# Ledger of designs, part 354: VH-VL binders against q0atu2

Target 1, 119 residues: q0atu2
Amino acid sequence: MLDKKARIRTSREYRNVFEKGKRLSGRFLIIYYVENALDNNRFGFITNKKIGMAVIRNRIKRQLRAIVREYQGQVKNKHDIVLVARAGIGKSSFEGMEKDYIAIMKKAGLFARNANKID
Key: E = the ipSAE of ESMFold2; O = the ipSAE of OpenDDE; V2 = 0.75 times the mean of E and O plus 0.25 times the DockQ between their complexes.

## First folded at step 17 (VH-VL)

Design tj66 (framework fv_dusigitumab)
Fold by ESMFold2-Fast, scan of step 17:
Structure tj66 (fold): chain C 119 residues (1-119), chain A 121 residues (1-121), chain B 111 residues (1-111)
Amino acid sequence: as target 1 above (119 residues)
Amino acid sequence: QVQLVQSGAEVKKPGASVKVSCKASGYTFTGYDINWVRQATGQGLEWMGWINPYAGETGYAQKFQGRVTMTRNTSISTAYMELSSLRSEDTAVYYCARDYDYYETTYFDYWGQGTTVTVSS
Amino acid sequence: QSVLTQPPSVSAAPGQKVTISCSGSSSNIGDTYVSWYQQLPGTAPKLLIYDNNRRPSGIPDRFSGSKSGTSATLGITGLQTGDEADYYCGTWDDSPSAWYVFGGGTKLTVL
């Protein structure tokens, strides 16, 4: 579970990220992201009705939160980031979503260079 | 300057198939889903389905399952909608529309000009 | 069977106000956000309102939207002859499967 302070919680905060942020599209994910004035990152998750029925949307949201949680230490500080699930995501594997997330975060320049800790 | 440009009008016999194209320009084609919507003469708008041009995945309205196929060619930024086993009630204007994700929903921010398909003997 | 209900027509004089209703259910309007589309005669639809009440750039502030419960409303003030068009509400539903549903459309006549 992400700490309360690491979550985007209000509709106003979500809309701020959509309006002020940059947009990058992946295969099954879109991110909107903007720098914040805080000492930490905040994440939001959107799984709208276009994706499918509630059972599918709830599974996807849970899986996306798990992916973000696993990689949160590798994300550059001071960002509000909203993940939007894209049409067809329900047909993706967990590994496919994870790969898509890593690719889009790297493309955005939001991952630290030493993220893999291969040292 | 986003544009969606559709292929020209078609006249078909019952039982034939029609394939309508939608060429996108002014944005990253794979970054936005494409929806197809039709409108019979004097009638309302009817949603047919979506394609994710990045993944190639599709979703269709139940009414059109088994008769509709949506595809794309990323090298020419073009989406296609093919409708088979045509009947007179398929006579309509067919639109492609770009899907925009905003907050808790999506909507159609840019539309093609429409393609008239007439099915008659 | 029509999942989103609109009045078939509405009329008003130039300079007046008009409202167009769109009634749905808890699985569509009650549970997500509504968009409105304007279709001028012989043309493709154009996005007019999104996220219940927001205007894309280029849409005058004479056009407004609102939502309450399972219903949405489009408002037009300072009515002009160029506003004569068909107006459609639209939103996503997940019953029985995910699909985009449009209202039946409302023909606006400026008398």
Scores: ipSAE 0.860, ipTM 0.929, lowest interface PAE 0.7, mean pLDDT 92

Design tj67 (framework fv_dusigitumab)
Fold by ESMFold2-Fast, scan of step 17:
Structure tj67 (fold): chain C 119 residues (1-119), chain A 121 residues (1-121), chain B 111 residues (1-111)
Amino acid sequence: as target 1 above (119 residues)
Amino acid sequence: QVQLVQSGAEVKKPGASVKVSCKASGYTFTGYDINWVRQATGQGLEWMGWINPYAGETGYAQKFQGRVTMTRNTSISTAYMELSSLRSEDTAVYYCARDYDYYETSFFDYWGQGTTVTVSS
Amino acid sequence: QSVLTQPPSVSAAPGQKVTISCSGSSSNIGDTYVSWYQQLPGTAPKLLIYDNNRRPSGIPDRFSGSKSGTSATLGITGLQTGDEADYYCGTWDDSPSAWYVFGGGTKLTVL
């Protein structure tokens, strides 16, 4: 579970990231990201209805939070980052989502120089 | 400039298959999912399914499962929708559309011009 | 039948205003955000409104959207002859499976 202060919580804050942020896509994940004026990172997670039924969306959201939590120390500070699940993510493994996350974050330049890589 | 350009009109006999193409330009093809929507003459819009061009994964509306196949060729930024076992009620304009995620939903921000498919004996 | 219910037609004179309703259920409009699409005669649909009430770049503020409960409304003010089109609401539903649902469409006539 991510610390409460590390979560994007309001619809206004989410929309700010979509409107001002950069977009980068991976196989099953899209990130929208923008630098914030805080001293910490905040993460948002979106699994909309195109992904599947509520039980599938809730599982994916939990798995994404676990992945982000594991790698939070590698992320460059002072960013709001929203992870959006893409169509088909329900067919991915946990390891597949994790690899996709790492690849996207590295491509975005959001991982610190010594970020972990899982093959 | 984002564009989706579809293949030309087709006339088919009942029982045949049709394959419609949708060529994307002006953006990273693999970065956005593609949806297919059809519209029978004088009727409303009907969603058929989606393809994730990066992963190759697809999802189809229950009504079309078993008859529809969606594919893509990333080297030419083109998505395809093939519908088999055609019947007269499949006569429609078929559209591809780009899926855009915003906040807690997604919607179709750019559409192809449409491909008319006529099924007649 | 269409999953989302719209009136089949609406009409008004140039300069007037109209509203187009879109009625759904708790598994679609009641639980997520609505988009609206404009289809001019002989053309592909065009995104007009998203996120219940937001306009893409290039869409004039004469077009507005709102949502209350399980229904959404498209408002058009200062009607112009170029607004003659079919209008469709749309959203995702997860019952019985994930799918995108459209309203039946509303033909707007401006005379």
Scores: ipSAE 0.874, ipTM 0.935, lowest interface PAE 0.6, mean pLDDT 93

Design tj68 (framework fv_dusigitumab; at its last look DockQ between E and O 0.92; V2 from the best seeds 0.84)
Fold by ESMFold2-Fast, scan of step 17:
Structure tj68 (fold): chain C 119 residues (1-119), chain A 121 residues (1-121), chain B 111 residues (1-111)
Amino acid sequence: as target 1 above (119 residues)
Amino acid sequence: QVQLVQSGAEVKKPGASVKVSCKASGYTFTGYDINWVRQATGQGLEWMGWINPYAGETGYAQKFQGRVTMTRNTSISTAYMELSSLRSEDTAVYYCARDYDYYETSYFDVWGQGTTVTVSS
Amino acid sequence: QSVLTQPPSVSAAPGQKVTISCSGSSSNIGDTYVSWYQQLPGTAPKLLIYDNNRRPSGIPDRFSGSKSGTSATLGITGLQTGDEADYYCGTWDDSPSAWYVFGGGTKLTVL
């Protein structure tokens, strides 16, 4: 579970990230990201209808939140980051989504430390 | 600048297959999903399916499942749509379009010029 | 055959205003955002409006969009002869499976 303070909550805040942010794509994920004026990072999660039915969208969103929570300590501070699920993500494994997330965050220069999971 | 360029017109006999190409330029090809949409003469737009050119995954409209195959070649930034077992009702202009995600939906921001496919006996 | 219903045609004189409606259901327009596409004769469709009411760069403010409940509306003011085209609404639907659904199209004639 991400702290409420670490979540993008309003449509206005989401649109700000889409309008001002940079876009980078991975295999199953797209991120939009922008620096914020806060003391912390905030994350947003989007699974639109092209992904599939609500049950699939809800599973993907939950899995993405778990991945972000796992690696939140590695993310450079003071960013708003929106994760957008791409078409086909429903066919990916959890490990596949995790690998994709790490790769895209590294490419964006958003990881401050090694992103490996702690045993 | 961002553009999608499609292959030229095709004339086919019933029962044949047609493969339409869509070459992307001006952006990272693997970064955006590609959708295929067709339009019969004097008719409306009809969605056929999508391909994620990074993962290679595809999704097809129920009407076309079993007859359509979408593929890509990342080395030449080209997407393909192949439609088999052609019927006269498949006579249409076929478009590829780039899928752009914004907030809680996506839409088609860049379109190819279209490929006319005529199926005649 | 279209899941989204549009009037087949609309007409007005240069300088006038028209509105084009697009009616759907709770599985599409009622639950997500609508885009509008303009198709000039003999050309590919072009994005006019996204996110219900936003214009891409290069689209004049004469074009506007709105949404209420399960219906969307495209507004065009100051009509010009160059606006003669077919107009389509479009959005994602997840019933029975995920698919992009277009309205049947509206032919705008500027007399």
Scores: ipSAE 0.877, ipTM 0.935, lowest interface PAE 0.6, mean pLDDT 93
Fold by OpenDDE, look of step 18:
Structure tj68 (fold): chain C 119 residues (1-119), chain A 121 residues (1-121), chain B 111 residues (1-111)
Amino acid sequence: as target 1 above (119 residues)
Amino acid sequence: QVQLVQSGAEVKKPGASVKVSCKASGYTFTGYDINWVRQATGQGLEWMGWINPYAGETGYAQKFQGRVTMTRNTSISTAYMELSSLRSEDTAVYYCARDYDYYETSYFDVWGQGTTVTVSS
Amino acid sequence: QSVLTQPPSVSAAPGQKVTISCSGSSSNIGDTYVSWYQQLPGTAPKLLIYDNNRRPSGIPDRFSGSKSGTSATLGITGLQTGDEADYYCGTWDDSPSAWYVFGGGTKLTVL
């Protein structure tokens, strides 16, 4: 799991990202991202009832955390990033989610230039 | 400005199909789901389903399963809702609405002007 | 009929305060955030409140929302004639599957 310091944890922190951050959407994910004053990135995950039952929401959240953890070392520092799962993600494969994450993060310019693992 | 503009009124016979369009402007069409909501005369709002315009994924209310089809044309930022096997009970104003995913929920922040569909013999 | 229950009508004189209740269950209002929509006569619904108590830009602060347990409440102070409309609460329900639910609507009459 992501380190505690790498997680957005409070409602206030989430809303700050939503209100001040930039928004980009992919097939399965919407990301809100904003620069922070820290030396590390923080990630937040939102799976609302639109996705489906709690079991599905929890599964998706777990998968998204796994994806973010896998690529966290390649993300530009000093960002708060919230991932919002879109409806339909419950039918997606893990690889599909990963692909979408990579695509949207690239579009946002949040990956380091030398991030070879992403290609 | 963000807006949804729907097609004009429709008059159909029972058993026919109707296809209502909803053209989006002022924002990235594929970035927001579109919901369809109808309202019979003098009645309340009834949710029909949603579509993700990015790839066309849909979710329909059980009541309309097998009878409703939601599609989109991304090149013209237009969503469509087709309802088949029309009945008199389907007479209503049909609305498209933008679904804004925010924090732990979503809400409909932009609505089309509505399309009146009348089903009569 | 509707998953969320609202009073069919409320009325008050200009300048007064009115409240509109919205009663649901643990699978909807109890677990998520409520939105309110205003529908003026002959017009499309308009977002009035989101996230239980937040106002979109352009909505005056005399409109307020609250949520407690499985119920939500819309408050309108300083009632104006232009507030005469139908008001709907709405939220997501995930039982048995994800679907959006509306209240039955409340007709507000300004006396």
Scores: ipSAE 0.783, ipTM 0.930, lowest interface PAE 0.8, mean pLDDT 94
Fold by ESMFold2, look of step 18:
Structure tj68 (fold): chain C 119 residues (1-119), chain A 121 residues (1-121), chain B 111 residues (1-111)
Amino acid sequence: as target 1 above (119 residues)
Amino acid sequence: QVQLVQSGAEVKKPGASVKVSCKASGYTFTGYDINWVRQATGQGLEWMGWINPYAGETGYAQKFQGRVTMTRNTSISTAYMELSSLRSEDTAVYYCARDYDYYETSYFDVWGQGTTVTVSS
Amino acid sequence: QSVLTQPPSVSAAPGQKVTISCSGSSSNIGDTYVSWYQQLPGTAPKLLIYDNNRRPSGIPDRFSGSKSGTSATLGITGLQTGDEADYYCGTWDDSPSAWYVFGGGTKLTVL
């Protein structure tokens, strides 16, 4: 589970990232990201009702949190980053979501150079 | 300029199929989902389904499952909606719309001009 | 017989205020966010309000939105004859499965 300081908590904080951040999309994921004034990263996770019923949406969020936790040490600091589930994500495997996340984060330039787990 | 341009009007007989195209420009086509919405003359808006143009995954309204197929060609930034076994009740204007994610929801921020489909015997 | 219920019509004089209601349920408005669409005669719908109360660029502030419980309201002040249109609320619903629902539409007449 991500530490309290590494999570985006309020709806206002989430909306700020959508309003001010850059957007990149992959197969089943979208990221919005913006530089913050902290010394650390913060992560947020979004699903909506088009994804499915609540049990499905909660499973997807849990899987995305696990992916982010695995790679968080490789992410350049000082960013607020929101992961948004796209329609159809329920058809993806965990490994598919992980691959999508890695590709998007590389494209955004958010992984530190020489990070051990980056493909 | 973000734009969705649809194919021209169609006249079909009952039992036929129709395929409407929706060409996107001014944005990355695979980065946003496309929804299809229809409107019979003097009636309200009726949602038909969505396509994720990157993955090719779809979700259809229950009313149209078995009769609707949504596809795309990413090389030409074009989405398609095909409706089969047409009936006179399918006479409507068919719209495509771009789905824009915002916080815990999404909405249709850009609409095509509409395609009139007339089904008559 | 839409799952989101709107009055079929509403009218007011130029310069006045009007509200348009949209009544839903816990599976849609009560647990998510509402958008409003304006459809001028003979045209495609246009996004007017998103996230319950936010305006896209180019929409004047005399258009407003709000949500309370399972209902939403579109407010229009300073009515102009150019506001004569059909207005639709819309949102995602997950019962029994995920789908997008529109209200039945409200025809606004500016007398």
Scores: ipSAE 0.841, ipTM 0.925, lowest interface PAE 0.8, mean pLDDT 92
ESMFold2 (binder alone), look of step 18: mean pLDDT 92; pTM 0.951

Design tj69 (framework fv_dusigitumab)
Fold by ESMFold2-Fast, scan of step 17:
Structure tj69 (fold): chain C 119 residues (1-119), chain A 121 residues (1-121), chain B 111 residues (1-111)
Amino acid sequence: as target 1 above (119 residues)
Amino acid sequence: QVQLVQSGAEVKKPGASVKVSCKASGYTFTGYDINWVRQATGQGLEWMGWINPYAGETGYAQKFQGRVTMTRNTSISTAYMELSSLRSEDTAVYYCARDFDYYETSYFDYWGQGTTVTVSS
Amino acid sequence: QSVLTQPPSVSAAPGQKVTISCSGSSSNIGDTYVSWYQQLPGTAPKLLIYDNNRRPSGIPDRFSGSKSGTSATLGITGLQTGDEADYYCGTWDDSPSAWYVFGGGTKLTVL
């Protein structure tokens, strides 16, 4: 679970990240990210209908939140980051999603040195 | 400048297969999913499926499962759609289109010019 | 059979306003965002509207979109002869499986 302060909450805030942010694609994830004027990071999660039925979308969203929570201490401060699931993500394992997330965040320059791994 | 360029018109006999190509330029090919949509003569648009060109994963409309195969070649930024066991009712214009994610949906922001496939004896 | 229902045709004179409806269900329009595509004769479709009411760069403000419940509407004001085309609404549906569904299309004739 992420704290309320660490979550992007409104449609206006999401659209701001899509419109002003940078886009970077991984195998099963896309991130949109922009610096914010806050003292903390905020994360958003999107699993649209192309991913699959509600059961699949809810599982993916839960797993992505768990991954972000695990690595939140490694993310450079003061960013709004939206994770968008790509077509086919439902066929990935949890470990596959985690590795994709780490790779994308490192490529974006958003991960601090020595990002911790999930046990 | 984003562009999707498709292969030329094909004429096939019933029972044959056709493979249509879609070459992308002006963007990172692996960064966007590609959808295939067809339009039979005088009819509306019909979605066939998607390919994630990074992962290689695909999803197909139930109507085409067992007859359609979508692939890609990342070294030449090209997506392919192969339709087998062709019937006269497969006569259509076939389009590739780039999938763009925005907020809680996605849509097709750039389209190929279309490839006419005619199935006749 | 189209899951999204559009009128097959609409007609108006230059300078007039037209609206094109798109009716769906709770598994598509009622639950996600709608896009609109314009197909000029002999050409590929072109994106006109996304996110229910937003225009891509290069689309004039004469084109607008809206959504209410399970229905969406495309509005065109100041109609021009160059607007003669087929118009399609489209969105994702997750019933029975994930798929992109188009409306049946509306032929706009400018008299």
Scores: ipSAE 0.873, ipTM 0.933, lowest interface PAE 0.7, mean pLDDT 92

Design tj7 (framework fv_dusigitumab)
Fold by ESMFold2-Fast, scan of step 17:
Structure tj7 (fold): chain C 119 residues (1-119), chain A 121 residues (1-121), chain B 111 residues (1-111)
Amino acid sequence: as target 1 above (119 residues)
Amino acid sequence: QVQLVQSGAEVKKPGASVKVSCKASGYTFTGYDINWVRQATGQGLEWMGWINPYAGETGYAQKFQGRVTMTRNTSISTAYMELSSLRSEDTAVYYCARDYDYYETSYFDYWGQGTTVTVSS
Amino acid sequence: QSVLTQPPSVSAAPGQKVTISCSGSSSNIGDTYVSWYQQLPGTAPKLLIYDNNRRPSGIPDRFSGSKSGTSATLGITGLQTGDEADYYCGTWDDHPSAWYVFGGGTKLTVL
């Protein structure tokens, strides 16, 4: 589960990211992202009803939080990033979601360069 | 800027299949899901299903399961909806629409002009 | 019967105001956000309102939306003859599976 202080929590904060942020899409994920005025990153997670029933949406959110947590040290500081699950994500594997996340974050320029390491 | 342009009107016999196209322009085609919605004469809007044009995944309304197939061709930014085993009740205008995710839902921000499909003897 | 209930018709004179209701349940409108679509005669639907009360660029402020509990309302002030159209509310539902549900539509007649 991700640290509470690294989470976007209010509807106002979510709408700020949607309104002012950049949008980039992957196979099963969309990110909206904007630089913030804080000294840390914050993440939001959206699984709306088009994804499926509550049990599926809750599983996807837990898996996305786990993926984000694993890679949080590689994300460029001072960003609010909202992950939106796309239609069909419920048919993806955990590894598929992880691969999609890495690809999107790299394409967005949000992953810091790792010199000589893939940790 | 954003446009969805659909194929022209079709007249079919009962039992035939019809394949409607929806060509997208003015945005990254793979970046937005496409939904299909139909409307019988004098009736309301009826959702048929979605396709994620990046992943190729689809979801269909229960009523159309087994008769509808949604596909896409990313090289020409075109989505397709094929409906088989046509009946007179399938006479309708068929629309494609772009799915936009905003906060805790999504909605259809741009629509194609519609394709009239008439099923008659 | 549609999952979202709208009155079949509403009418008023130019310059007046109308409201169009859309009634759902705790599993759809009560649990997520509503959009409204305008369909002028002979045309495709057009997005009019999203996120319960927000207007896309180009939609005049005489169109408004609101939500109370499991019901949404579209408001139109300063009615013009060009507002004659069918109006649909819409949202996602997850029962029995994920699907987009529209209201039955409301025909607005401007006298």
Scores: ipSAE 0.871, ipTM 0.930, lowest interface PAE 0.7, mean pLDDT 92

Design tj70 (framework fv_dusigitumab)
Fold by ESMFold2-Fast, scan of step 17:
Structure tj70 (fold): chain C 119 residues (1-119), chain A 121 residues (1-121), chain B 111 residues (1-111)
Amino acid sequence: as target 1 above (119 residues)
Amino acid sequence: QVQLVQSGAEVKKPGASVKVSCKASGYTFTGYDINWVRQATGQGLEWMGWINPYAGETGYAQKFQGRVTMTRNTSISTAYMELSSLRSEDTAVYYCARDYDYFETSYFDYWGQGTTVTVSS
Amino acid sequence: QSVLTQPPSVSAAPGQKVTISCSGSSSNIGDTYVSWYQQLPGTAPKLLIYDNNRRPSGIPDRFSGSKSGTSATLGITGLQTGDEADYYCGTWDDSPSAWYVFGGGTKLTVL
């Protein structure tokens, strides 16, 4: 579960990231990301209906929040980042989603140098 | 510019299979899912399924389950849709379309020109 | 039968306004965002509206969209002969399984 301060909460804030941000795709994840004017990172999570039924979408969203929380200390500060689940993600393992997330964040340059460490 | 270019028209006999190609250019092919949609003569649009060209995963509409196979070749940025056990009712224009994710949904922002498949004896 | 219901046809004179409705349910329009596609005779569909009411680059502001409850509406003002086309609404549904659903289409005739 992420702290409320670390969550993108409003539709306006989500649309801002989609409209002004950069897009980078991974195997099962897409990120949209933009630098913010805050003292912290904020994350958003999208699992639209193409992913599957509500029970699957809710599981994926919960798992993505857990992954983001685990690695939040490695993310360069002052960014709004939206994770969008891609078609087929429901067939991925937790470990597969985690590896995809790490790979995407590294390619985006959003992980701190020596990216496998919190500090 | 983003383009999806499909293979040419096909005429098939009942019981045959057809494989339609969709070649993408102007963007990172693996970065966007591809959907297939068909349209029978004088009828509306009917969704067939999607492929995630990065992962290779697919999802199909229940109506086509067991008869459709979607694949891709990332080295040539091409998606394929193969429909087997063709019937006269499969006579249609087949489209590929790029899937774009935007806040809480996705939609088809670019479409191929269509491939006419005629099934006749 | 289409999951999303549209009138089969609509007509008006050049310069007039038309609206095209698209009716769904809580598992589709009531629970997510609607797109509209324009199909000119003999051509592939083209994205016209997304996110209920947003226009892609190159689509004139004569085209607008809205959503209320389980229904969406496409509005076209200042009708031109070049607007003669079939119009389709579309969205994702998760009942009975995840799939993209289109409306039955509306043929617009500019008389």
Scores: ipSAE 0.874, ipTM 0.935, lowest interface PAE 0.6, mean pLDDT 93

Design tj8 (framework fv_dusigitumab)
Fold by ESMFold2-Fast, scan of step 17:
Structure tj8 (fold): chain C 119 residues (1-119), chain A 121 residues (1-121), chain B 111 residues (1-111)
Amino acid sequence: as target 1 above (119 residues)
Amino acid sequence: QVQLVQSGAEVKKPGASVKVSCKASGYTFTGYDINWVRQATGQGLEWMGWINPYAGETGYAQKFQGRVTMTRNTSISTAYMELSSLRSEDTAVYYCARDYDYYETSYFDYWGQGTTVTVSS
Amino acid sequence: QSVLTQPPSVSAAPGQKVTISCSGSSSNIGDTYVSWYQQLPGTAPKLLIYDNNRRPSGIPDRFSGSKSGTSATLGITGLQTGDEADYYCGTWDDSLSAWYVFGGGTKLTVL
């Protein structure tokens, strides 16, 4: 689970990222991202109704939080990043979502060149 | 800049199939989902389904399950909707529309001009 | 089973105000955000309002949206003849499956 200060929590903060941020698409994920004026990164997660029923949306959201948490140390500091699940994500494996996330973050220039699982 | 251009009108006999195309330009085709919506003459809008052009995954409205197939060709930025076993009730204008995610929902920000499909004997 | 209910028609004179209602349920309007689409005669629908009350670039501020509970409302002030169109509300629903639902449409006539 991400610390409270690492989460985007209010609707106003989410809308700021959508309005001011850059958009980059992956196979099953979209990220919206913008530099913030804080001393840390913040993440948001969106699984809207087009993805499926609540049980599917809740599973996807949990899996995305786990992926982000695992790679949080590889993300360039001072960014607000919103992950939006795309239609069809419910048919992806956990590993598929993880690979998509890494690829998108590298393409956005938000990861170190050789970003890998930190132990 | 963003445009969705659809194929021309079709006249089909009952039992035939029709395949409508939707060519995207002015944006990264694989970056946005495409939805298909139809409208019978004098009737309202009816959602048919979506395709994720990157993954190739699709989802269809229950009413069209087994009769509709949505595909895409990424090399020419074109989405397709094929409806089989046509009936007179399928006479409608068929639209493709680009799906835009904003906060906790999505909506259709750009629409194709529509393709009229007439099913007659 | 029109999932979202709109009045079939509404009319007013140029320069007047009009409101168009859209009634849904807890599986759609009650727990997500509503969009409105304008369809001029013989044309494709055009996005008019998103996120309950936001306007895309190019939509004048005389068009407004609001939501309360399971209902949404489109407001139009300073009516012009060019506003004659069909208006549709729309949103996602997850009651039986995930699908996009539209209201039945409201024909606006500017007298």
Scores: ipSAE 0.873, ipTM 0.934, lowest interface PAE 0.6, mean pLDDT 92

